# Designs tried in a protein design chat: VHH binders against Epimerase family protein SDR39U1 homolog, chloroplastic (GC1). Part 6

Target 1, 310 residues: Epimerase family protein SDR39U1 homolog, chloroplastic (GC1), of Arabidopsis thaliana (Mouse-ear cress) (q9sju9)
Amino acid sequence: CSSQKESQMTVSVTGATGFIGRRLVQRLRADNHAIRVLTRSKSKAEQIFPAKDFPGIVIAEESEWKNCVQGSTAVVNLAGLPISTRWSPEIKKEIKGSRIRVTSKVVDLINNSPAEARPTVLVSATAVGYYGTSETGVFDENSPSGKDYLAEVCREWEGTALKANKDVRVALIRIGVVLGKDGGALAMMIPFFQMFAGGPLGSGQQWFSWIHVDDLVNLIYEALTNPSYKGVINGTAPNPVRLGEMCQQLGSVLSRPSWLPVPDFALKALLGEGATVVLEGQKVLPVRAKELGFEFKYKYVKDALRAIMQ
Key: E = the ipSAE of ESMFold2; O = the ipSAE of OpenDDE; V2 = 0.75 times the mean of E and O plus 0.25 times the DockQ between their complexes.

## First folded at step 1 (VHH)

Design f09 (framework vhh_6fv0_2; at its last look DockQ between E and O 0.15; V2 from the best seeds 0.00; counts 0 for: pae E 12.1 > 2, grease 25.9 > 24.2, placed apart)
Fold by ESMFold2-Fast, scan of step 1:
Structure f09 (fold): chain B 310 residues (1-310), chain A 121 residues (1-121)
Amino acid sequence: as target 1 above (310 residues)
Amino acid sequence: QVQLQESGGGLVQPGGSLRLSCAASGFTFSDYGMYWVRQAPEKGLEWVSTISYSGDSTYYKDSVKGRFTVSRDNAKNTLYLQMNSLKPEDAAQYYCAKPEWDYSGLYMDVRGQGTQVTVSS
């Protein structure tokens, strides 16, 4: 990237056009950092970050990424294909392949940078799917990986990020279910609750390890700026809930009933192998973030939902 | 942009039949299972039926089992609900819906305006 802007940090971001990425870009701009968007679709990124509204932002398509990663203070890796509700072998390979391909490219560009122009930090996304699923187990950053497909994807995704040069501090954020009005699952569920269509999926007993989008963005920001944030950090709020409770709280906040239960056998028919993502969850605690003194703005799901909806 | 357009509703007498259709566009229809849901006046939405992506597995709300049949034509990107032996309790606005999932979890994607079913004699 030939563009220079005076700022405290220069941050290269993959996946900036997604829900989390857009909020991160806003946070980084608010603090006067320079931002380099690494994208596979320059036209889509320019539509989301038009120059008139985002003066000074650099948007680079994949052939230009080398020139942007070199000279960056830090890289945030959020890129990956959306997870489909129907998983064929082809789609499963692309879910994994897109994450590994982008992460490998970023790591290679970091490692091949001269030491004086090399980013000092890589903050890379991963997911709570690392732990597998359980209605009775409790997971933290010291817990072993699960044995399902998503756990395999997370292991390989994390392993790829960890190939970064020894001089680069790597933080891996295992992201839970992100709540916000402007995107993700909650934004799509709200219209159905407004039409009285909300309710628990499956038994409603599966764990829902959520996090407010602002807390996640702040956690990523701490990982960028605070040298104590390295290795694995769970990006989940302190008080996970059962999915049935989450749906009940959302219905309460919207003054709508939380009924439209979908039986687990129907979800298995509907989503095939992907049904385990919905029918099963994991109770994931942010032990590392708490030990590091991270201050969550939204500790309880009802407060998060009230803030989002009001 | 995901679009779902329901049709086939109307006025029918108790014991009569209707066939609802849902025309889908803006996504690969054959990759997704689908729902039929309904909303009666002064009530919330209730799940009626589910069909797998291939059409080989179907599931129904207990009160409609044996009377309703869900099916799909993946070549035509169309979902169907055959409703037989209709009861006054079946009167509702009927919608088709698509599930979706991302890092924030599962959600039901865009559905259309629905199609009205009225049962009276």
Scores: ipSAE 0.000, ipTM 0.343, lowest interface PAE 12.2, mean pLDDT 80
Fold by OpenDDE, look of step 2:
Structure f09 (fold): chain B 310 residues (1-310), chain A 121 residues (1-121)
Amino acid sequence: as target 1 above (310 residues)
Amino acid sequence: QVQLQESGGGLVQPGGSLRLSCAASGFTFSDYGMYWVRQAPEKGLEWVSTISYSGDSTYYKDSVKGRFTVSRDNAKNTLYLQMNSLKPEDAAQYYCAKPEWDYSGLYMDVRGQGTQVTVSS
């Protein structure tokens, strides 16, 4: 892919301090784009993105987001409230509300920007939870939404993003389980895996629609620069696996046995009711990404894991 | 806003002991399992220990089993790591972490500034 010297973008990013966001910011920096971090805590973000290492970076709290979004080439919306271990009705409301609130705020800022200073693209994160859970179903970008709580959250989340001005290209990235070094799913899985002799988490029959963090960042990046990236795009690797297989591969990479399953109580010890998210999954295919010609660096989970563990 | 602040690190001789503390604020501490991670120079983050939200279950990295003890005081919003029989290989920046989960997985994004543990003769 001839790295056409892409013109410098100005990109506003919510959720920049997160696992995915940090890597995106690093990528944007590496390619000499202007970065505007939209954060709730300037002090925290400044620690993560010190000016000495990120020259020219703008860090803005919510009261300053207007000035950042206006004049940005693009907005990447990765913000979301973490899911509590205890899913009380109040917590669920907050989980959903926080995502909707931030997205709504971003969209409002975009829409209220003068036309000449309006971002032209919004890349907004969502999740494969949109599709619900199934042990047998196969889902793509055309699949209907599920009926569970997470599906509802995703529907509203995506619906909010789609309220962006008609002149703004909106890409919705339905993100799978993100694999990467020193974070993401593996950061939590590996301890359990190591503890319980590398067996599957739960039954191991649940689908694990994974994506390497580098591929996800590249997908987001491509969505920023390629006008063809519009609408829903699954952020998943082309070869989803059963969680059992994932654990087997992980065991292989860690040189540990993988025959002993991780008991549910261990997951619940850490995640509480949120453990169900790990115990349930769906097979999601990146049909749109493939159609768009996106090239995955890590097509197979084995290769992804090897790269991460090296 | 979620805040974690680690303390208790220092310089110890091999075989020595340290007790790390983590002060938590900005969230309902008792609702979350917590874990300790460490990062040695030129190494990645390494999981050390996990404790359940109630404190009734604890888990340890194999290399620290029998030497480290994780505990918590939910009334004080504090996480502890008692480290005994410290070895040179235990030297690292230690972080307490709150598990954060979204639809794409669990993240270790919520941690404090860490506390430095140095083990040297």
Scores: ipSAE 0.104, ipTM 0.511, lowest interface PAE 2.7, mean pLDDT 87
Fold by ESMFold2, look of step 2:
Structure f09 (fold): chain B 310 residues (1-310), chain A 121 residues (1-121)
Amino acid sequence: as target 1 above (310 residues)
Amino acid sequence: QVQLQESGGGLVQPGGSLRLSCAASGFTFSDYGMYWVRQAPEKGLEWVSTISYSGDSTYYKDSVKGRFTVSRDNAKNTLYLQMNSLKPEDAAQYYCAKPEWDYSGLYMDVRGQGTQVTVSS
């Protein structure tokens, strides 16, 4: 087992207990990498990663993060509050603040590590919200940032991650809508379709730039292991769809109708400014991933949905 | 942990009235608009009414306009549906729902047991 031992990474992960993070931990363990879970709640993380089922995993609360980051080969930063709520001024501050605070701490721990113990790779999450929204525009990694609140959050988030020491390879993954059964959009939609109550929001013409969770995890894995993966990489599948088509495909796969379109004015009355997250989207293409030769397992949303519902 | 508890259903004659309540806990109720939905046996869920987070804006399915009134008390974390001039077509299990969403669309999170409304002559 010397070859596995010599190629082993030690990876510190924030957000490991979340939807994406749980799949990433499993993927890293499949290749015998050492994993250090950076969490604020050791007890919650132990429920998700019990030692019986996850031998060798290290779980560290915030006071212990320094000792985990030092000596790690790499850091993956996935932490952030969900944006699925009404946007009060207080909630907007928390959405931005949670991402900036955690990312800043991770970067500080990397930069303050002695050179011989410093991670050489930081893979940090960001979001396609960087680009703003448009029904007609097409965005790739060379496109400018949008002007709305989420674009501002993404700019500050990415700027914080880029403060990592110049000798650390930073990959920023602008993540689209991640599809999987146990989290994300589908975890919320599936019960309503199974009860015959689902459907598009607003016109359904908003772009839905999605990625299957397995493809996203493999993209993160490539970014950890392949030095060519640096800078900004869109984490989206190559064939985005309109939200109306997404809902129709989901209904078809579940043998349920797509139901209850919600008028724009009703959503704005319910959600205020946050309605834009739901009513608007962006067509985001994975130009850099394609250039790097990344192989998507799920290129079309119907195939992804069928695999998830299996 | 999000909890929604519906109550106030029962048996009523056509033309009668009922007042439904939905007690909410486990989230900041005043941050969310809320829905009433209903389901008759062997039929799909049907949207009935929507109310904004503040209560200032209300919306109704055409068949209930003028008969139903949605309201909320944010201090008590409670959503209400006043149903007047009830018809046999209104008989259903009634649920309140909290919105959930991300980039992929809105879900109505129906988590409660519901409350039964029966209309008979």
Scores: ipSAE 0.000, ipTM 0.205, lowest interface PAE 12.1, mean pLDDT 80
ESMFold2 (binder alone), look of step 2: mean pLDDT 85; pTM 0.847

Design f10 (framework vhh_6fv0_2)
Fold by ESMFold2-Fast, scan of step 1:
Structure f10 (fold): chain B 310 residues (1-310), chain A 119 residues (1-119)
Amino acid sequence: as target 1 above (310 residues)
Amino acid sequence: QVQLQESGGGLVQPGGSLRLSCAASGFTFSSYAMYWVRQAPEKGLEWVSTINSYGGSTYYKDSVKGRFTVSRDNAKNTLYLQMNSLKPEDAAQYYCATGEDYYWSLDYRGQGTQVTVSS
């Protein structure tokens, strides 16, 4: 007989058009799961998932989300505004607002679904910013929250997802720095390294708690299919590195120098308060994932970078 | 060579107290975060507490918060765990550990000290 883990799911996904979401959609399709894309821009989503190449995918504008969440086996919530930008009061408000608004909408739709048609699991994104920043501290899922703005955002984001009915299994993935060619930190850094202008941002001593995009997608997939994945799970690779080491390894993989540091004052001039996102970091260990038996494909950053650049 | 030596374990009744010590040598103790981890019979290795290099930040497993206190004396290269209000579930082999990658790495942890909670 087929186990629950092997059965076909119908998965509703917010943030599917983003870097992580696109890879998750491909993973779910590979296993023959039905996918419902919950988006605020149907036209943008149709450009990314054209019916010709993605037959059977449902794309729903916000007014249609109710009809898609209802009858779904599971919901994955990945939506949020990027944080590595110049911060104004308006942008800070929207960093929190976009996360709370989308998560609240998803939770309300889950809770207001008839019991027989209600999703049984919600996998919701959060971030390692929950822990604050430190060059000397080490954090895992039992560590306390930080005191900075991003820690506050993560607490409220997680609290919103936890308002789902008790019948819904909630997994909260505190995501680190996601590595892949098509987005995130590497998409920003690779062009500079290719032009012989790569190097560490700030001191290079800040912690860089990374994860390969395929490992993150696989972790989300385990959270969807394995009932043991409940509560907070750090989405970080087992071997965090200092940013300077990451830049050295990237230069090595690309056969380029990593000689040009970008000083703190230049990053603060460009990004203001948002510079903290790139100038400071935290060492975060995936203790819960390892306790649950999760197997990382890329345990070390050099192996991840080599795989991405092939 | 990194060496860690735990002591202070023993038999205690529920509600009792024990103070564990870890003597460290072979590395610059004041530059590294230190950890307490434990392993109960037929269970995996479990994180208990973390203290940063200068002792300004401490972290605890939820089930021990308020009962256990981690501290360190960098002048003496010694790590401590004060355990109060001990419960049967706290019975385990306790290890101190240090390392760059994981606090549950076998390469940089001591031989352990046994804590038994029985009545």
Scores: ipSAE 0.000, ipTM 0.140, lowest interface PAE 17.5, mean pLDDT 81

Design f11 (framework vhh_6fv0_2)
Fold by ESMFold2-Fast, scan of step 1:
Structure f11 (fold): chain B 310 residues (1-310), chain A 120 residues (1-120)
Amino acid sequence: as target 1 above (310 residues)
Amino acid sequence: QVQLQESGGGLVQPGGSLRLSCAASGFTFDDYAMYWVRQAPEKGLEWVSTISWNSGSIYYKDSVKGRFTVSRDNAKNTLYLQMNSLKPEDAAQYYCAKDSYGEFLYFDYRGQGTQVTVSS
């Protein structure tokens, strides 16, 4: 697949049509990089990235991924089924399966590329679920993995990305709860707050290790361009909050009450085992990003929420 | 095209009963949890009841518990709310609501609503 746009880098992206991926594509375009979208559905990706608005973008279905990964400077792997869906045994297997399958395919295509056409860096998503859950513990990149299902998924997901050849720099971004109005937790919560129906989920005491979508995109961009970014990096803002505080501050920003709590039994009924994603959390600090000199635009959740709602 | 059509509202005396119905079309009804929500004059939208896709999990707002019963008939794509011992504070426009698949608290669609009036 051929890019017709002059660029400093050519970046192949899986999961580009998702919330984070769309923002990453915009960031890469702003810096005049060439983008190759690796997708399961070319027609759906073309609706999100129409040629009139994205001149020069390449969109490839799975049968074409080999030709696009070859000749790319870098690959960003963001593909995976959202973990906040209802969990049946089938969905639970697909959460793991989709992440491992796509990551394995990307790694195999990188490793089997001719040396001169091989990408030099792989930035692969993972998640703070790696650490498990705790109301009292604090986690950083040196912390051990948890013992729950999501921790197992993250271990296998990271292990799959690390099978890339030694000549490929691998950066693993353990992503927290991403905040932006166009997707994720806020897309679900804002309508409720605007109808005066917002409030804490469960006890509100669970940790909420958030990150603004623009800071996450900038962190991924640093991982692409700065060779010091390798290995595990927590994609979380420096000041995590309890979920109750997050809800209080969202209500304040929207000038809405945050008084309608959702009981944990109702969440378990609606999400099954997936309710643990909402009812439990972990306090995760971005120690590596700070050591690398990464500058967060939004260090406090209230500032992030104010920016998103304007 | 997703469509939700409520019916069964009306005027009732305190202590009376009403049965609300919601006819659903345009989506696979038994893949979704369904909700009853209400809005009283000069008040915000209030959640009233939730029923899971298979009726295995049912939840109620504390103030209606024991008086209201939600049910569904997946073969007929219909949601019901049986309301007994109605109180003046139950007077509201009642809406049938559907969440998005995987979005437990977001109502991606509401019907036109049906009015419940309780007068003495």
Scores: ipSAE 0.000, ipTM 0.164, lowest interface PAE 14.7, mean pLDDT 79

Design f12 (framework vhh_6fv0_2)
Fold by ESMFold2-Fast, scan of step 1:
Structure f12 (fold): chain B 310 residues (1-310), chain A 122 residues (1-122)
Amino acid sequence: as target 1 above (310 residues)
Amino acid sequence: QVQLQESGGGLVQPGGSLRLSCAASGFTFSSYSMYWVRQAPEKGLEWVSTISSTGSYIYYKDSVKGRFTVSRDNAKNTLYLQMNSLKPEDAAQYYCARETYYDILSGEFDYRGQGTQVTVSS
C-alpha cells in the first residue's frame, strides 16, 4: 500500500463509503492527512472517491488491507451492516457478524504488524444500543450494559476492538442517532414531513440521543489526534430529546405538521423485531467528551436541524 | 453484487408522460422499501417517492403528488415510476435506490443505479 505521505497522519478507514465515513474522509483531506480506504468493493469505493476529486487517496480491497494497515499511524473502524430492517435469524446474525468480522480482521492486521509499522491508534465505532432501552433511565459511559440483542452486539463489538495490542490506544465511540441531510435517520424522515405525513414513530416518548454528523466527525478526529481520548466515549450531543420533540422541531424547521404518528403495529409489520430500533430509545449523555473539553457545535436539536436544512 | 438498473427516461414536452423502470438484482427485493430520487444539474440529490416492501405504504414529494405514481412488482424484482403532467422542473437524472436503514454506520441510498435521464423541453 503506497499512499503519498506528506501529511501529519496516515489513516486507514473501514466503512469510509457510508454516511459518517464520507464526512470523515472529507475532514481528514481538509487537514492534509493521507487516507487509505479499506473496502470489500474497490470499484464501488472508486465511484465514491474518484481519483480526479481525491488525488492521492488509496483504495484497498480486503486482500490488500494487510499492506495498508501496516505503515498507517491510525485506523478508524466504521464498518457494519444496517440494523433498521426486517430481522430474520439470518439478518440478525449478519448484523452482529459483519461488525465482529470486520473489527476482528482490523485488530488482527494491527496486531500482526511489525512494531515499527504498527498503527498507534484504533478508533472503533460502537453504539448507544450498548445501554439497552429505557424511557426513564439516564446513561453515561459508566452505566452498565443493557440485556437486549443490540446490547449484546455492542458488548462483543467493543470486546473485539479491545483485543488490540496493548501498545495501541483504543477509543470506542458509542454513537447515537446521527443527524445529517445526506444520510441517517433524518434523511429518512424529511421526505415524510415534506408530504405532510410527518410525526412520531410509535409513542414519541422514546429518547432520541442524537448528534450532528459534523460533531461526530470532529469527535472521531479528536480521538485520532488527542492522546487523552482513550476508552469509551459517548458520541451524543449534550441535550437529548424525546422523539416527539425532535419531530416537532423538524416540522417547525420544514414548515410542516408533525402530528401524524406511525402506529406500533405498522412498524412491527414492516420491520418485525427490528421495529424496536425505532420504537424504543435511551437517554445517553456525553460525560467523557465534556470532561475532555470537547466543544459541540450543535448542543440543541433545533440548532442542528436548522443548520442541516439551511 | 447489489445492482439497480434504471430505464425509461427520455425527452418529452411539458405536460407529457414517461414511465421509469428499475430492475433490481443481488438482494431480496421484496424485503426492502425502495426510493426514487433525482438530481438536476448543479443541484443536490432530491427525494421523489417511497414505496414500502409490500407496496402498502406510499409517499411522494409534495411537488409531484398527484402527477407521479410509484409501484412495484416483487415477482419481477422491478420498481416503477409513472410520471404524468411533466414540468420543466422535473428534468433530472432519476435514480432508484434501496432503503438504507436507520443505522448509525450506514448512509441513505448506499445502492443506486446509474440513473436514467429525463429532459423536459418546450
Scores: ipSAE 0.000, ipTM 0.161, lowest interface PAE 15.1, mean pLDDT 80

